# Designs tried in a protein design chat: VH-VL binders against Rhythmically expressed gene 2 protein (Reg-2). Part 9

Target 1, 260 residues: Rhythmically expressed gene 2 protein (Reg-2), of Drosophila melanogaster (Fruit fly) (q94915)
Amino acid sequence: MRSLSRFRLITFDVTNTLLQFRTTPGKQYGEIGALFGARCDNNELAKNFKANWYKMNRDYPNFGRDTNPQMEWQQWWRKLIAGTFAESGAAIPDEKLHNFSNHLIELYKTSICWQPCNGSVELLQQLRKELKPEKCKLGVIANFDPRLPTLLQNTKLDQYLDFAINSYEVQAEKPDPQIFQKAMEKSGLKNLKPEECLHIGDGPTTDYLAAKELGWHSALVHEKSYAYLVKKYGEDIDRDHVFPSLYDFHKKISDGAVVW

## First folded at step 19 (VH-VL; from w6 with light chain Q56Y)

Design x6
Fold by ESMFold2, last read:
Structure x6 (fold): chain C 260 residues (1-260), chain A 123 residues (1-123), chain B 108 residues (1-108)
Amino acid sequence: as target 1 above (260 residues)
Amino acid sequence: QVTLKESGPTLVKPTQTLTLTCSFSGFSLDEYGVGIGWIRQPPGKALEWLAHIYWDDDKRYSPSLKSRLTISKDTSKNQVVLTMTNMDPVDTATYYCARVQTYTASGYFLDYWGQGTLVTVSS
Amino acid sequence: EIVLTQSPGTLSLSPGERATLSCTASQSISSRYLHWYQQKPGKAPKLLIYYARLRYSGVPSRFSGSGSGTDYTLTISSLQPEDFATYYCQQWGSSPFTFGQGTKLEIK
């Protein structure tokens, strides 16, 4: 862990970095939909979930927080769920929509729908063991709604983390610089310099490049090759700071193979 | 790899309707978050956004020109068509199509542009 | 309507100098909605900077963007002769989606 000794703050993204879905939203939505009389094909649900994710983010950014008038994040998800089912051939009856959407919202706070990404628990355990909290803070920066603290608790990751920032509550999203600034403030560290901060995430733009441009160090965990990533996102991605998983990152850090 | 090209008339008489086609390759309008926008630039002047269409058929028009513009897509042909009615000499400009792209689903930009086509409106 | 005002209108500099181009929005916008384009004479615009501060793929490292709220800046750290062009900022936060009037960068 010597290569991490320079960092006073290490932050993580959540989705596809620390935690991942146990199964696709299409399958999960399909099972719950059947219980409420809204039977749809799982593949259509997966397709339309993703379609509605893009539409909702375009038209009601940050789970509705950055909308005028502001939309509550539960309303945001209810609208996404309603559109997903309607476009998949079986609309949820209006009188049932609130209860149906609430059931899905509650499930997605739990380890029924989420699991740790490979290597995430082991890395966090070792970081907490070897990097004392008074010297290095561990946090989360996520484009996420207010369920984030409960999700981290239900998946048992909260015990390793000093704080978690969700974009809805702070009214700022990655890659905007304000959410990274808020993480530095939340850390409580005096005279914290950007070069003393490391951000680890799966988003080439939202995590890696966003933090790097602010003078932080960053690591990208991504299944695509370095060549693919550079072609799409540019040569500001450092080949030595791209890893297939947190498992790979942890191994390289432990072997002393990473230089910042 | 990604290319866009504008086609249509280069000379149009006042009051006529302009129809421009954007033909593209190297991507599909089936891709989430992707779209095609139309931008014009009068000679020696700044760029002006006209309209764009997203992959989900959502359409946005410049408010000052909305009554004159219609945008549509044909995903199977990799084409987007812009129609502008009642052309006037002040509409003389180079017309560009460009790909609408996003890396966040909320923030959009124009990453690839066609070469542009000069449309002159005169009698 | 969000008006983007670019300053200066024309900037005349020598190769090797630092160029600083300003874009001021009439209303605050999130950084994710502000972008910079380069247009060389007779050519289509080319995306340089997206989300105010991130370089698009293939853009040289001498180009950088910064700013938030209403004030945004494009910087060229060491001006090259091929950087002779007009530069436009653009916002995608509120319709109509507008461009600034441009800054023409002239190489002496």
Scores: ipSAE 0.898, ipTM 0.940, lowest interface PAE 0.6, mean pLDDT 93
Fold by OpenDDE, fold request of step 22:
Structure x6 (fold): chain C 260 residues (1-260), chain A 123 residues (1-123), chain B 108 residues (1-108)
Amino acid sequence: as target 1 above (260 residues)
Amino acid sequence: QVTLKESGPTLVKPTQTLTLTCSFSGFSLDEYGVGIGWIRQPPGKALEWLAHIYWDDDKRYSPSLKSRLTISKDTSKNQVVLTMTNMDPVDTATYYCARVQTYTASGYFLDYWGQGTLVTVSS
Amino acid sequence: EIVLTQSPGTLSLSPGERATLSCTASQSISSRYLHWYQQKPGKAPKLLIYYARLRYSGVPSRFSGSGSGTDYTLTISSLQPEDFATYYCQQWGSSPFTFGQGTKLEIK
């Protein structure tokens, strides 16, 4: 992992990079819905969850933080949940919505809903073993709500990380440069330069290109082929810095096969 | 390959209603985050957003022109229709339809454009 | 509404020179809402830069975007003959989704 020794800051995205859902939100919602008497098809829930995810991000970006007037992130999720179930034919009664949504909101802070991505824990362990905090900071940069620290704690990923930044508290979402700048600041490192930073994530635009355009080094963890990614997002994506998983990234790094 | 094409009358009389159709291919308007927007450009002037419709049938209109605009979609036909009432010579412009796209679910842009159609409003 | 003001109105340069185009917003906007388009005479606009800094597919590396808040910049490091066109910035942060008045980049 010698190639990583040049970095003073290494940051990760969370969703689908370090952590992934154990089950789809639709299935998870369906299970909880059933407990509250809201029964509907899990596939419909999954579909409508995605739909409401897009609608909510469109209308109330950054979990409501960027809304005027500001929407609380709990309310943001409550609205998403309400819409998801309503559109699935299982509308939650208003008198139950608060408790129901809160249950889901709290549930997604736990390891019940999340599992490590392939190779994430092993990579973090190895990085922390080889890279001392005094030399290299490990952090998270995620488009996430304020539950991020708790989630990292509950999944025991916090033990490897020096800091965690979520977009809600920073009031900026990736790919905005502000959130990356905040990470540099949060690192506490003096005279940190962009070229001393590495960001690893699954978002071609939000993670890889965003970081790269700031002068950071970047690694893209994505299941799609390089050809697909370049076709869609352009030739600024380096083939040598695309990996199907953190496991593969770790392996390539360990083998000395990655050049920055 | 993504393509968009505007169709409709190129000459409209004052006070009449303009109806433009955007026909597109290479994508579907049932894709999450996708939409179709209308932008116009008077000769020698800047671009002006008029309206757009999202995949979920959510419609957005320019506030100043909202009372005159109606946008609708037919996903099965890959068409979006814009109507503009009470046309005036000042509305003479090239009208473009374009795909509304996002890579983040919150940041939207216009990535593909039609060639545009010049609409002249004249008596 | 958010007014985008571009400067200069016209920029006359020669091939090989560096071009710097400015877009100033009347209100602060997130960079993910700011985009740049290129339009050549008689043609439809083309997306050039999205999210203020990211080159759209097919856009040459000589194009770059920067900025935050109210101030954004499009830079062409070394102008090519095909780069002479009108450039528009556009915001998709709030309705109406306005364009700048454009900067015409013409050959000196």
Scores: ipSAE 0.949, ipTM 0.969, lowest interface PAE 0.5, mean pLDDT 97
Fold by OpenDDE, last read:
Structure x6 (fold): chain C 260 residues (1-260), chain A 123 residues (1-123), chain B 108 residues (1-108)
Amino acid sequence: as target 1 above (260 residues)
Amino acid sequence: QVTLKESGPTLVKPTQTLTLTCSFSGFSLDEYGVGIGWIRQPPGKALEWLAHIYWDDDKRYSPSLKSRLTISKDTSKNQVVLTMTNMDPVDTATYYCARVQTYTASGYFLDYWGQGTLVTVSS
Amino acid sequence: EIVLTQSPGTLSLSPGERATLSCTASQSISSRYLHWYQQKPGKAPKLLIYYARLRYSGVPSRFSGSGSGTDYTLTISSLQPEDFATYYCQQWGSSPFTFGQGTKLEIK
């Protein structure tokens, strides 16, 4: 992992980078819905969850933080949940919505809903073993609501990380440069340069291109082929910095096969 | 390959209603986050957003022109229609339809444009 | 509404020179809402830069975008003959989703 010794800051995205859902939100919602007497098709819930995700991000970006007036992130999720079930033919009564949504909101703070991505824990363990905090900081930069610290704690990923930045608290979402700047500041490192930073994530635009454009080094963890990614997002994506998983990234780094 | 094409009358009389159709291919309005927008440009002047419609049938209109505009989609035909009432010579412009796209679910832009159609309003 | 003011109105330069185009917003917006388009005479606009800083697919590396808050810049490091066109900035932060008045880049 000598190729990583040049970095003083290494940051990760969370969703589908360090952590992934154990089951789709639709399936998870279906299970919980059943407990509360709201029964509907899990496939419909999955479809409508995605739909409401897009609608909510369009109308109330950054979990409501960027809305004027500001929407609380709990209300943001409550509205998403309500819409998801309503559009699935299982509208939650208003009198039950608060408790029902709160149950889901709390549940997604726990390891019940989340599991490590392939190779994430092993990579973090190895990085922390080889890189001393005084020399290299490990952090998170995520488009996430304020539950992020609790989630990292509950999944025991916080033990490897020096800090965690979520877009809601920073009041900026990736790919905005401000959230990356906040990470540099949070690192506490003196005279940190962009070329001394590495960001690893699954978002071609929000993670890879965003970081790269700022002068950071960047690694993209994505299941799609390089050809697909270049066709869609352009030739600024470097083939040598695209990996199917953190496991593969770790292997390539360990083998000395990655050039920055 | 993504393509868009505007169709409709190129000459309209004052007070008449303009109806433009955007026909597109290479994508579907069933795709999450996608939409179709209309932008016009008077000769030698800047671009002006008029309206757009999202995949979920959510419609957005220019506030100053809202009372005159109606946008609708037919997903099965890959068409979006814009209607503008009470046309005036000042509305003479090239009218474009374009795809509304997002890579973040919150930040939207216009990535593909039709060639545009010149609409002249004259008696 | 958010007014986008571009400067200069016209920029006359020669091939090989550096071009700097400015777009100023009447109020602060997130960078992910600011985009740049290129338009040549008689042609439809083309997306050039999205989210203030990212080059759209097919856009040469000589194009770059920067800025934050109310001030944004499009830079062409070394002008090529095909770069002479009108450039528009646009915001998608709030309705109406306005364009700047454009900067015409012409050959000296």
Scores: ipSAE 0.949, ipTM 0.969, lowest interface PAE 0.5, mean pLDDT 97

Design x6
Fold by OpenDDE, look of step 21:
Structure x6 (fold): chain C 260 residues (1-260), chain A 123 residues (1-123), chain B 108 residues (1-108)
Amino acid sequence: as target 1 above (260 residues)
Amino acid sequence: QVTLKESGPTLVKPTQTLTLTCSFSGFSLDEYGVGIGWIRQPPGKALEWLAHIYWDDDKRYSPSLKSRLTISKDTSKNQVVLTMTNMDPVDTATYYCARVQTYTASGYFLDYWGQGTLVTVSS
Amino acid sequence: EIVLTQSPGTLSLSPGERATLSCTASQSISSRYLHWYQQKPGKAPKLLIYYARLRYSGVPSRFSGSGSGTDYTLTISSLQPEDFATYYCQQWGSSPFTFGQGTKLEIK
């Protein structure tokens, strides 16, 4: 872990970096739908969930925060849920939609829907053990709605973190430099320099390239091969800073195999 | 490899309707987040967005030209068609089709372009 | 509509020099909606910078983008002969999705 001693700020993405879904949204939605009398195929739900995710982000970016007029983030999810089920042949009646969507919204801020990614907890534990808060801050930077703090608490990840930034409250999504700047500010560290910061995430553009372009150090946690990533996103991705998982990242760091 | 190619008439008379086809390969228009856009450029002038269509058949038009424009897609043929009615000499331009792309689901850009086709409106 | 104003209209420089191109929006936009394109005479535009700051695949490291809010900048650290072209900024934040009027970078 010696190679990390140079950093004063280490930040993580959340979705598919620190936490991942225990089950697919399609399956989870299907289970809850069944309870409310909305039965449909889980594969269709999964497909339409992804479709509505893209549509909603296109039309109402940042969970509605970036729209004019602004859309509340609960309404954003309600619309996504309604569309997902409607397109799956199981439209939710209007009189039930509020309760149904609220149930799902509340469920997804609990550990029922989320589990740690491979190596995430162990890495955070080790970092917190070795790095004193006065020397190095640990934080989260996520494109997320206001449920992020509660989720981190419910999954017991908050005990390792000094702060958590979500895009909705900051009113800026990654890869916007503003959200990274807010993280630096939130750290409370005086005279913090970009080269003293490390960001770890699964997004080639939103996490890795975004941070790197700002002068941060960056690590990409991704399942795809380096060849695939370079082909798609360019040669600015450093092979030595791509890892299959946080477990592998932790191992490489511990072995002194990572050079920044 | 991604490729796009514009096809259609290169000469149109005033008041006639222009129909352009964008044929593409290397990707599918049923991919999430993908679309096809049309951009034109009069000789020696700047670029102007006209319209685009997303993978989910959502269509967007330039407000000033909306009444004259229609865009449609045939995913099975990898084609997008743009029609523009009541053509005028002022509409003389190179017309491009381009792929609409996103890496974040919210920020979209034009990453691949056709070579463009010059359309002249003249009597 | 959002008007993008580029400056200067024409920039005359020599190979090896630093080029700074400006794009000013009539209203504030997120950086993820601002992009830069390069166009050479008789050719289609090519994506150069996306999300204001990220180089598209294959773009040399001498190209960089910066800015936020209403003010964005494209910088070429050391001009190469092949860099002399017209550059356009473009916003995808709100309809119509407008382009700047372009900056022509010509050889001095």
Scores: ipSAE 0.939, ipTM 0.964, lowest interface PAE 0.5, mean pLDDT 96
Fold by OpenDDE, look of step 20:
Structure x6 (fold): chain C 260 residues (1-260), chain A 123 residues (1-123), chain B 108 residues (1-108)
Amino acid sequence: as target 1 above (260 residues)
Amino acid sequence: QVTLKESGPTLVKPTQTLTLTCSFSGFSLDEYGVGIGWIRQPPGKALEWLAHIYWDDDKRYSPSLKSRLTISKDTSKNQVVLTMTNMDPVDTATYYCARVQTYTASGYFLDYWGQGTLVTVSS
Amino acid sequence: EIVLTQSPGTLSLSPGERATLSCTASQSISSRYLHWYQQKPGKAPKLLIYYARLRYSGVPSRFSGSGSGTDYTLTISSLQPEDFATYYCQQWGSSPFTFGQGTKLEIK
């Protein structure tokens, strides 16, 4: 992993990079909904979850943080949950919505809903073993709500990380350069330069291009082919820095096959 | 390949209603995050956003023109229609339809444009 | 509404020169809401830069975007003949989703 020795800061995205859902939100919502008497088709819930995800991000960006007036992130999720079920034919009564949504909100702080992505834990372990905190900081940069620290604790990923930045608290959402700047600040490293930073994520725009444009090094973890990615997002994506998984990234790094 | 094309009258009399249709291909308006927007540009002037409609039928209008604008979609036909009432010579402009797109679900932009259609309002 | 003011109104340069175009917002906006478009005479605008800094697919590397808050910049490192056009910044953060008045980049 010699190629990583040049970095003083390595950061990761969370969703679909370090962690992924064990089950689809639709299925998870369905299971919990059933407990509250809201029975819906899991496929409908999944569909409507995605729909409401887009609606909510459109209307209330950054989990409500960027809304004027500001919306609390719990309320943001509550609204998303309410909409998801309502559109799925099982509206949650208002008197139950608070408790119901809170159950889901709390559930998604736990390892019940999340699992490590392929190779994530092993990579973090190896990085932490080889890279001492005084030389290289490991961190998270995620478009996420304030539950991020708790999630990282509950999934035991926090033991490998020096810090975690969520977009809600820093009031900047990727690909906004401000969130990356906040990460640099949070690292506590003096005279840290962009070229000494590596960001790894699954978002072609939010992670890879965002970091790269700032002068960071960047690795894209994505299931799609390089050809697909370049066609959609442009030629700024480097083939050598696209990996199907963190497992593959780890392997290539270990083999000395990655040039920065 | 994504394409958009504006159609409608190129000459409108004052006080009449303009109806423009945007026909598109290469994508569907039922895709998450996608929309169709209308932008106009008077000759030699800057661009002005008029309205757009999202995949979920959410409609957004320019506040100053809201009372005059109506936007609707027919997903099955891959068409979006814009109506503008009480046209005035000051509304003479090239009217564009464009695809509204996002890569983050929160930041939207116009990535594909029609060629535009010049609408002249004159008695 | 958020007013975007572009400067200069007209920029006369020669091929090979560096062009710097400014877009100033009347209010602070996130970079993810700021975009740049290129428009040639008689043609529809084309997306050039999205999210203030990211080149759209097919856009040459000589184009770059920067800025934050109220101040954003489009830079063309070395002008090519095909780059002479009008450039518009646009914000999609708050309705109405306004454009700047444009900067015309013309050949000197």
Scores: ipSAE 0.940, ipTM 0.964, lowest interface PAE 0.5, mean pLDDT 96
Fold by ESMFold2, look of step 21:
Structure x6 (fold): chain C 260 residues (1-260), chain A 123 residues (1-123), chain B 108 residues (1-108)
Amino acid sequence: as target 1 above (260 residues)
Amino acid sequence: QVTLKESGPTLVKPTQTLTLTCSFSGFSLDEYGVGIGWIRQPPGKALEWLAHIYWDDDKRYSPSLKSRLTISKDTSKNQVVLTMTNMDPVDTATYYCARVQTYTASGYFLDYWGQGTLVTVSS
Amino acid sequence: EIVLTQSPGTLSLSPGERATLSCTASQSISSRYLHWYQQKPGKAPKLLIYYARLRYSGVPSRFSGSGSGTDYTLTISSLQPEDFATYYCQQWGSSPFTFGQGTKLEIK
């Protein structure tokens, strides 16, 4: 891992970087909804989940933490779930909504709903084995609610990580610089320079460009081609630091093919 | 290729209602997170946000002008309409429509603008 | 209402020089709500910088943004003839969504 030896801090995004959903929210919500008597078409649920994701982030950013008045993150999710089912033609009765929503909230803390992305476990294992922990900290920076530590424990990724930052608790979300600065503080490293930090994520704006503009090094894990990405997000995306998956990233650093 | 164009009267009398249409192409208001906003600029002065409408029909109005403004969309025609009642000479300005866009679902900006239309309010 | 105050009102510089334009907010805002636009006479504004620091696609690398909280800066590292224009900062964190009064960048 000699191409990574310059880094004292390596951080990862979670969703679609380290972990991904096992099934779509439309299918998962549909299966659980049927158990609670809320019969909806899975495609309608998927559509309306996405619609409500945009509405909630617009109106109640950062899972409700950044709103006035502040909304608790559990209420944020209950509102999203209620809207998703109501718009799909099967509103959950008020007397069942709280219990149903809590069931989904708890389920999404676990490996029942999440699985590792391709190559994520293998990379983390090798990084922990080969990079001395006193010289290189491994962490997470995620736009996520307070379930993050429990999710990492339940998926067994916490054993490879020194810390995890979630946007709700620190009241700052990517691409804002404050959440990256908080991760540097959380690392506990003395005299840590931005150029000694590497951030790896799937968001062209929220992960890659945000970290790079702060003077960190950055790697983008994304399914789209470099040509597509540069056309949409601009030429600040470096071709040599875009990878289809963490598996491909891992192979390239093992082959010595990555230069920072 | 994203384009927007404003249309409507260029001269209105005080107290009349102004109706402006934004016709756009290269995107759809069915896209999540997308919207259309209206911004005006009096001659030689700064830009002022008036209103915008999102893909889900959520509407936002400048608080000081809210009683005079109505915004609506017709997604099938790729059009957004703004009306402004009780026009006054102080409302003389270039009126722009622009696309509302987001890369985070929480942070929004105006990435494509129409050429603008000058509306003069005079007796 | 959040007032955005831009300084200077007019900045006179020559091609090749570095321009530094300031935008100060009357209260703290998250960086992802602050944006910069360029406007040439008789033309519509054009987005340059979004989320305070990120260049919109197609914007030349000589443009950069920085800042957080109440203080934000647009920098043009080496002025080109086409860069002489008026620049506006804008916030979308709190209604009404306001623009600064503008900084006119003109040939000295």
Scores: ipSAE 0.885, ipTM 0.933, lowest interface PAE 0.7, mean pLDDT 93

